# Miniprotein binders against a7ua95r516to809: the designs that were tried, part 113

Target 1, 294 residues: a7ua95r516to809
Amino acid sequence: ASLSLLSISDLVPDLQFIFFWMSNAIEILYFIQQKSPAYMQTIELMDDKAGSKESLLSATISANEEAMTILEEVIMYTFQQCVYYITKTLYVVLPGLLDCNPFGTEPSSEQCRRAAGVCVCAVCVMPEAVRRVVSVFQTTSDLLQQYQVHSEIQSQMFAYLFFFTNVSLFNQLIDKGPARGWFQRSRVLQIQASVKILLDWAKGAGHNHLAQKFFAKFCSTVTILASPPQQLSQMSWKALCAEHPSLKPVQLHRILTQYQLMAELGPLPIWQPSSEDEAYIYRTVDLLESFENH
Short names: E, the ipSAE of ESMFold2; O, the ipSAE of OpenDDE; V2, 0.75 times the mean of E and O plus 0.25 times the DockQ between their complexes.

## First folded at step 7 (miniprotein)

Design j54 (at its last look DockQ between E and O 0.42; V2 from the best seeds 0.47)
Fold by OpenDDE base, look of step 7:
Structure j54 (fold): chain B 294 residues (1-294), chain A 87 residues (1-87)
Amino acid sequence: as target 1 above (294 residues)
Amino acid sequence: SDEAERMAEDARRMIEEAQRLAEQGNHEEAIRLLLEAAEIAARSGDPYLIAKVALTAIVIALQTGDEDVIRRAEEILRRAKELFREE
């Protein structure tokens, strides 16, 4: 099937299978971790009948270590598979978020139309492109809850998904933004509004801290680009660095340079990098974010 | 009791054999043997054997494409969880 046709709903059966086994592996792991000390103590308190106690203890320790190792491998494998499938769906829907006009009257989704009643839920009133992204996250959340996956693993899952989303959106905006017109103020305001809807969802879902942390770079970029020329032209390089610490010097420099071109501003000495940052603004390898560093 | 110890040893051997069968790709025979081992493990009252049975069921389920084997693995797992909650 063409990647373009892949929806999160198509992957739900596979995800359900993986989440089921992941949740169960985690539950068994915690059970072993909690019961092992007490069980070993019970063996230690047994009467030493002819040296069998030491051998039994050793065998129990070895079996426990083996079981723990296998469980950790299963959890890691299932987690990676979940991430793979979910990020594949995100890859398909995320570009639509940058082209979305949230201020337009887009027709309600076909799914909400089939329900005889006008669903006024927060998701149903979202622009279609935003709703598609939110649907991936919501489906993930619902599955994690359905299978009662441990809260720590849920947090790790959302941390990675938000990281992936931020990297994807940031890289697309920096690389393709000038050519696609996404650096135009009107388009930036649309992107800002779309991202706000996503962040509001994340807040409502209990992931506010993670969302703020992992979307910081993309949000900073959008905030700078959304700033009026009169305001931004009064901000020094140092002030912008301090206000947007998530941006590397090379990234900030690229954003400001493209902003200057789009706004038809002459050279602004106030945006000149400090002597300390001057060497770093030419590190083009650091311009785009990597998916590997997470 | 000597009987519980014997049951525990039998269950352990059965689990090990199920693991070997699964490694050989014989998931159907592995899960059948594991179902028997699960019953013995449950009677022994050894929580570690029950956990080992459940773990082996998970491993088999992740390795097989057979829906019947997966269903039987799920049954083993469900029963193991019930026993974990009663302790």
Scores: ipSAE 0.389, ipTM 0.793, lowest interface PAE 1.1, mean pLDDT 88
Fold by ESMFold2, look of step 7:
Structure j54 (fold): chain B 294 residues (1-294), chain A 87 residues (1-87)
Amino acid sequence: as target 1 above (294 residues)
Amino acid sequence: SDEAERMAEDARRMIEEAQRLAEQGNHEEAIRLLLEAAEIAARSGDPYLIAKVALTAIVIALQTGDEDVIRRAEEILRRAKELFREE
């Protein structure tokens, strides 16, 4: 009876319930589409008693519109509920990506113990923090496929999940990065490697275009931080804005400030914002991203 | 015919009342009324009314924590699907 948010496996009964009813609503739509031509033909073949035939046609159109309205409400509600449950688990597991070392080998989950004696599958060599995030995405994908959810809804689901992931990782890095040591070069390279594993999962799952679109801000941040000082110091503010259009001026300014501290660089004139951007680099309301942008 | 139109009107009225009852949290009465509407919709042969009943039952099932109400919603849905498959 209790709602559990400890792991994705604890969520499966709730997600199965929601997907069961969502898939049935979609199935009802399919059935009426198959039946409606014959029913409409029956109305057309009635005697042309103007009051009876036209009244039935009007009532039929009204019933169709009302059924479609209910269908839309079911789909929107179930989508929002799925997103709610899934993002609560993502919120718990995503910070671990910023702390993990993907270059080290650690004991894997129970999935590895079920594999062959020498485990060489991607899940078994994956850092636990990355595996936890992949498990959420993979479980979501498996459920969507199990219940035959329309591909458009599946794409919208992963678009939102990738958006949420990007916002969560970006905000955590910007907000907690100085205190947690996440701007150290070795950590940035580890973070970059961990995110690449996640992007490789998305590509293998058929969501590469969504991942490229929705991870852009976080990936740009990590790319800048990972750049060698000799390369980055040759890039002007305008060049950096052009290479990383996903970053707002206040965000790029903060990232470059952290880079200067990490690389022990003094202020660089080439990184001076343009006059039009200078008004925005201290706008702290724009520093962190909102989870409410879908 | 006039009888078919009266059946359709009765089913719509009952579905709307079931929806209002569900919005008020009275899921037991909503699903009982919807079961009656389902019988009228089934006799009408109108696929859009049958669909509306089934979809409304799904809404009620998603809103309630009452297992008996959920079971009745599943019955309504199962019957609607049987009707679509018979033709």
Scores: ipSAE 0.580, ipTM 0.874, lowest interface PAE 1.1, mean pLDDT 82
ESMFold2 (binder alone), look of step 7: mean pLDDT 78; pTM 0.738

Design j55 (at its last look DockQ between E and O 0.57; V2 from the best seeds 0.00; counts 0 for: pae E 4.0 > 1.5, other shape alone 2.68 > 2.5)
Fold by OpenDDE base, look of step 7:
Structure j55 (fold): chain B 294 residues (1-294), chain A 86 residues (1-86)
Amino acid sequence: as target 1 above (294 residues)
Amino acid sequence: SDEAERMAEDARRMIEEAQRLAEQGNHEEAIRLLLEAAEIAARSGDPYLIAKVALTAIVIALQTGDEDVIRRAQEILRRAKELMRS
């Protein structure tokens, strides 16, 4: 119940606090890393008053190690908190992406309507369901930039968010798709168009490589399902495996089986798994993607 | 110099006391003490002490929801950054 009302805008104050401290902890960490060698050298060049130099060096090394450890913990903690809040918001808005009809006329965002009446910016022309997803990513990007978070951490953040999005969308499509009618060609084409808008945004935001990498499974699934029956029925199992290497044999087999049912196709010998893959198509544990170990 | 070493030692003691105060839940007094420690650390010329003051302020700020404590921690951090860039 409470999750359905959660918007990214409601989380901005909390996220601002976390990003502030994350950025500052990173800055201090880099400062220590950059200055430590020169500082140690300065201590080493000091006149050796009997025992004072060694003691100072030891104390400085210990203090440096302690500071570095605590800073790393702060960075990790703040990163995890950001991911937690952002993914919680994504969890709420992502299902809407699968039900979205991007070919319909939807009203522009309320913010742009207030400013200009009719805004034709790329975000305002997006379907509402797509705009909500993009808004989460855009808000994240804006906050990362506002607080001048190091580029590596920004890349890691987006990598994880795209990973999470792909896993969520893929698992929902595979698990609920047949029952929700998402495997129907018309619905698949809507999903494909919605995903393209998201990918175009990611490209415009400078995250094209990450988006292509982490959305590969979902995109492959949508591509197969969007293929005309006349075209897909001419592709062998081996050809499909080669064209869609991101899909496990069990996943490809499930997609093709559901496609066959939806398209009312008889058994297709050309889609029969190879003898090598035959043992793997029954590994249902590997069907859905895991959120763990990214 | 003997004066810089004394200042460094004073700053270290102040940081330790601030940590103890924070552990006791006296975050306001801890942050106040860290503001003083930041200036002493700066005068000592030890960049690690400046970083330690800032780090301690961050930890306290993350542990509290008090806006005044957070604001003062931000001030310490701002000052620390200025000193790190000098």
Scores: ipSAE 0.085, ipTM 0.606, lowest interface PAE 2.6, mean pLDDT 87
Fold by ESMFold2, look of step 7:
Structure j55 (fold): chain B 294 residues (1-294), chain A 86 residues (1-86)
Amino acid sequence: as target 1 above (294 residues)
Amino acid sequence: SDEAERMAEDARRMIEEAQRLAEQGNHEEAIRLLLEAAEIAARSGDPYLIAKVALTAIVIALQTGDEDVIRRAQEILRRAKELMRS
């Protein structure tokens, strides 16, 4: 398949190939680890008839180290290829989470309500944008299980996918938020509800700890923006930094500035950055996150 | 035994030759040689050598991107797994 593919379903044949290689490399790794002690003991118990058993042991240790190096390279390469394909798909579908309405105030919500008298958000009304993102995660999870990829590698893959998701959503919100109206409170509440559906998927899939860790920056941003003015205006800069440690000073400052504009508040003395942070609130190079960090 | 050590030596030489062939762009011959090397490594009784053959094939296939080379490397991997279980 081509790098220009836009759907996860179009990438499944390529992902199946890569997962096959990764899973088999991991299996070979565990085979070597399981068999190595017994084979080494066999060499140590051999008669020293034609050559030194120490020489054979040395050669065996060297071959084992070479094999382990090659295995590590193969596993890392296939892992990187998987995340490359999957994150390309995620990059296309993630922005839709910021525009969708999970509360169903449009004709689709009305039709569901009229047909049944009531509807549930969990099954009848999942927004298409959310479903597209969940489909990427679910397809990935299904493939990892189908190929019996070791659970530690599965966790590392979802750690990276959640990291990527957080960076993509956070950067889009900060960069495009003013022009797209995403800082309006009603919009922020819709975004919060949409992301909660993703977090619920992650919890049900056994990845709750990873999602809590890697979505922290985006979730902190949405939590601040969704807060009632009566609660947020009581919190000092120091208190906000302590409550939201995932946010850099420039990021927190920018979010508070947008909150003031949205809530029609003037500058608040209680939100003055600490002397330690004041130099950092103008570092625009730190405003957006890098996709190259883990 | 002396026969097993000779087989292990032969398999090692075949792996090195396959790596040289792959560096020269001769990937089909490299994969053919690795399939033969897997059988010789199995008779040597050295499980690390069987694993090295399979790993060498995987690395060559992934770096090539050619469907035929990749398919043949997958066959070597499957065969190596059978040999490692016996």
Scores: ipSAE 0.025, ipTM 0.503, lowest interface PAE 4.0, mean pLDDT 79
ESMFold2 (binder alone), look of step 7: mean pLDDT 78; pTM 0.731

Design j57 (at its last look DockQ between E and O 0.27; V2 from the best seeds 0.00; counts 0 for: pae E 5.2 > 1.5, pTM E .797 < .8)
Fold by ESMFold2, look of step 7:
Structure j57 (fold): chain B 294 residues (1-294), chain A 86 residues (1-86)
Amino acid sequence: as target 1 above (294 residues)
Amino acid sequence: SDEAERMAEDARRMIEEAQRLAEQGNHEEAIRLLLEAAEIAARSGDPYLIAKVALTAIVIALQTGDEDVIRRAMEILKRAKELMRS
C-alpha cells in the first residue's frame, strides 16, 4: 500500500503479531537467563559416572549460546519491524504539525458531538494534525501494554520514536522553513503550542524524561525562534551555545541567521561565533540530522 | 533420573520431527508434536528443552502465512511459558 495512505489503524493487525512474537522472545530469553546458572550448577554437582558430566556441561553451554543467539536475532528483527511500520505512519502525519493552528481548533469529531452534546476530552479539542501523531504514540503504547512488553523495551521503543519525530520535524523546519514561512513569529508560536501538546502526552504516558532528552534539538530550535528580539539580541553566541547544547554550530548559526532575517534586525551579524566554532558554522553536511544517527 | 533422561531424549526427537514436518509443509502435524513435546520436556527437568519447543514454534510461525498455523503456534508459546513458570 501507498505510504500516503498508511494509517496506524491499518497496521494494527500486523503490529499485534510482531509485538506478540517480540514479547514472547523476550520472556523466553529472560527464562533462560534466570535458569542457566542453577541448571549448570546442578550438572556440576552430579555424580560423574563414566565421565558424562563434562560432556553434558559442554552441550548445555553450547545449547545456551545457540538459544541466546536465536532469541537476540528474533528480538532485534521484531523490534526493527515495529519501528519500520510505526515510523512509516509517523512519516506521513508529522509534517502536519508544522502547518497546524492549535489556537483556533474547536471540537469537531462528529461522534463526540453526537455522544455527549459537548465534548471536552483531549482528543476532541486537539488539532487534527496533533491528534494524528498522538494517535500513533497512544496506539503504540496500548499495544506494548497489551502484550506486556518489558518496560525497558517499551522505553527503547519510545526513545526511537521520539528520536525519529525530532529528526523529522527538525529537518523539515530547517530545510523547508524559509520557503514555507515557518520562521515567522506567529507561525513559530503555533508550532510551539502544537509541540507542547505532544510533550504533555509524553509526560502523562510516563515518558517525560525520554521526550525531554530526544526532543531537545527541535525544542531548542523553536525556543530560539520564539524568543523576543530584544531578549535574543542581547545574548552572545557563547551564551546561546551554553543554553542550547543540543544544537551543532552550523545548526545554531543557520537558525540565528533565519531569525535575524525574519525579525528584520538588519544585515550586520548580531551573533559572532566563537573562535572554536568559526570553522564549523559552514559545514552543510552537519546541518540536517540523519535518521540513522540514534 | 533415568525416566527424566528418557523424556528428554523423547522431547528432542519430537522437536526434530516437528522441524522436518514444517519443512515439508505439514504444519498442523508439526504443531501437534510441539504441544506434546512441551509437556514431555517439562517433565524431563531440562529447562532448555522447553525453550527449544518455544523457539521452534516461533520459527514455524515466521515461516508461514497461514492464520490457523500462527494461531496454534501462539497457543504453544503460551503453554510453554506456563510450563517455564511452574
Scores: ipSAE 0.023, ipTM 0.483, lowest interface PAE 5.2, mean pLDDT 79
Fold by OpenDDE base, look of step 7:
Structure j57 (fold): chain B 294 residues (1-294), chain A 86 residues (1-86)
Amino acid sequence: as target 1 above (294 residues)
Amino acid sequence: SDEAERMAEDARRMIEEAQRLAEQGNHEEAIRLLLEAAEIAARSGDPYLIAKVALTAIVIALQTGDEDVIRRAMEILKRAKELMRS
């Protein structure tokens, strides 16, 4: 199927299958981990019939270790498959978030219209572009809960999805933002409002800490760009670095340079990087975030 | 029962042979043997043995990228899990 036509709803059957197996594998792994010590103790308490006990113990340990290793591989594989499918859907819908006007009147979701005529639930009042992103996360949450996936795995899943979302949005904003007009104050305010809706959802879903942690870089960028010129022009490089520690010097420098161009500001000596940071502001390799190492 | 023990031993031997076949690159025959081993293991009533068969199949299928085998093996693993809860 064309990536452009891929919705999270289309992937639900495949995701259901993967989540079912992931949950089962996790449960079996925990069962083995919990029962193995007691089982080993039972073998240890058996009468030693001519070395049979030691051989049985060794064989049992080896079998349990092998089973646990295989289960861990299954869990890791199913986790990766879930992330792969979910991130594909995010890749499709995330660009729409940057172009979204949350202050416009958009119609409620078709599903809620069919059920209640006019639904005023938090999801139905969301702009369509924001709702599409939230729908991916909500569907993921619902599936994780439906299959009773262990809470630690749920947290890891959302951590990665928020990481991916932050990297994707940040890189798009930095790379394409000037050309797309996303650095214009009116557009930035729209982006800020859209992201706030997403963060409010994450808070309501119990993922507030993860969202704040993993969206920090994108949120910092949006906060700087949303700042009035009169306010931002009074902030020194050092003050901005301190206020936005998630941004690398090269990233902050790029943001400020593009802001200056957009706002038609002359050179601002107060934004001059420190002597310590001056060597780093030209490291263009560090400008965009990597999807690797997470 | 003596019969269940015999079935368990047969299934264990089949798992070992399937692993050897997979190491030799004969993944198709390894999977076939594991599916047969799963049936024997099911009759033994040992949920851990059933799980071992399924897990071995999954490991081999991960190497080959055979999603159908992974799916079938996971169904077997579900049955093992149900037996572990009983």
Scores: ipSAE 0.018, ipTM 0.423, lowest interface PAE 4.0, mean pLDDT 85
ESMFold2 (binder alone), look of step 7: mean pLDDT 81; pTM 0.774

Design j59 (at its last look DockQ between E and O 0.44; V2 from the best seeds 0.00; counts 0 for: pae E 2.3 > 1.5, other shape alone 2.74 > 2.5)
Fold by ESMFold2, look of step 7:
Structure j59 (fold): chain B 294 residues (1-294), chain A 86 residues (1-86)
Amino acid sequence: as target 1 above (294 residues)
Amino acid sequence: SDEAERMAEDARRMIEEAQRLAEQGNHEEAIRLLLEAAEIAARSGDPYLIAKVALTAIVIAIQTGDEDVLRRAEEILRRAKELMRS
């Protein structure tokens, strides 16, 4: 049933189930930490019988290590399940960011329209497409806090969600951008404004570093496309590579070539790759990003 | 003392077998073995074995698609927590 869910609100029961069992694993960790000193002291006070005390200590240390191994496996599995459910929702809502106009004038929901004089809030003034994405991130944050998930796990969760968001948006833009008109300057500026709202959410939520790190490839692409074609054509390949290190040679070359065509600057290539990059600009297997980054 | 060491070894073997059964998808048999192992682990006096029973039940609960197995895993976890307090 989790495979048919499209809304984050429909996923909350599944996420609560997973976080409930994760929280129980954390309780077991607390138990081990509280009991360990007393149990070790009991062993230390025992009579030594043919090295039995040292053998018992060794077995106890081994048992602790085995329990910690299982804890690690539970945390990894529950993390992967959370990511699975959340990213299925993100996959559905993220393309809307590329099609939306963040400069619209109407409220985002009927409830906000009916209470427009009373309900003037950040959520109500967001474009619907942006609000759907922000809602996924905010709901995830609220659940992680509700179940008191360890801060390192929370950071890793958002690191992956931002990575997934970047891959999804980048791949859609590269693959479908020319045909969908997303390379047109007015559209690029709308996309840039929508992404800024996401970055502002991440900063307010305490994840600015993660967002800066993991959105770099998509943001670099949008920055290039937002540049006036005349200004961009005056930059060397080496300068563009240095300014956009998150983009692979094949990706940068493809963006520049497609942008040149859409800006009607003629078919003749303007940018010449460096000698070291020349072999790599035609590797189409490297064009799109993988969702299974290691 | 010899009985406690024997019980700890018996509980350890039962937990390992339950983990192998769970990896093979035999969650019903794994759960039955864990319930028995919980009582033996408690009598051994080794708190890490009781914790390992609880953790194995959690692993089964998050992986099973069977409601009966899930309810039994919850019962094992409740029992293990009770034994941890004693």
Scores: ipSAE 0.326, ipTM 0.756, lowest interface PAE 2.3, mean pLDDT 80
Fold by OpenDDE base, look of step 7:
Structure j59 (fold): chain B 294 residues (1-294), chain A 86 residues (1-86)
Amino acid sequence: as target 1 above (294 residues)
Amino acid sequence: SDEAERMAEDARRMIEEAQRLAEQGNHEEAIRLLLEAAEIAARSGDPYLIAKVALTAIVIAIQTGDEDVLRRAEEILRRAKELMRS
């Protein structure tokens, strides 16, 4: 119940706090890493008053190691908190993306309407469901830039968010798609168009490579499902495996089986798994993607 | 210099005491002491002490929800960053 009302805007104050401290911890860590060698060298060049130099060096090394450890813990903690809040928001808005009709006329965002009456910016012309997802990513990007978070951490953040989004969308499509009618050609084309808008945003935001990498499974699934029956029925199992290497054999088999049912196609010998893959198509544990170990 | 070493030792002791105070939940007194330590650390010329002051401020800030403590922690951090860039 409470999750359905959660918007990214409601989380901005908490995220601002976390990003502030994360950015500063990274800056301090970087400072220590840059200055530590020169400082230690300065101690090494000091006149050796009997035993004082070694003691000072040892104390400095120990203090540096402790500081580095604590900073790494702070960075990791704040990163995890950011991911937690952002993914919680994504969890709420992502299902709307699968039900979205991007070919319909939806009103522009309320914020842009207040400022200019009719805004024709790329975000304002997006379907509401797509805009909500993009808003999460855009807000994240804006905050990362505002607090000047190190580029590597920004990349890691977006990598994880795209990973999470792909897993969430893929699992929902595979698990609920048949029951929700998302495997119907008209619905698939809507999903494909919605995902394209998201990918175009990611490209414009400078995250094209990450988006292409981490959305590969979902995009492959949508591409197969969007294919005309006349075209897809001419593609062999081996050809489909080669064209969609991101899909496991069990996943491809499930997609094709559901496609066959939806399109009212009889058994297609050309889609029969190879003898090598036949053992793997029954591994239902590998059907859905895991959120673990990213 | 002997004076810089003395200042460094004083700053270290103050930072350690601030850490103890924070661990005890006395964040207000911890952050006040840390503000004083920041100035001494800056004068000592030891960049690690400045970093330790900033780090301690971050740790205190994460542990507390008090707005006044947070504001002071931000001030310490700003000052520390200015000194790190000098």
Scores: ipSAE 0.305, ipTM 0.739, lowest interface PAE 1.5, mean pLDDT 88
ESMFold2 (binder alone), look of step 7: mean pLDDT 80; pTM 0.745

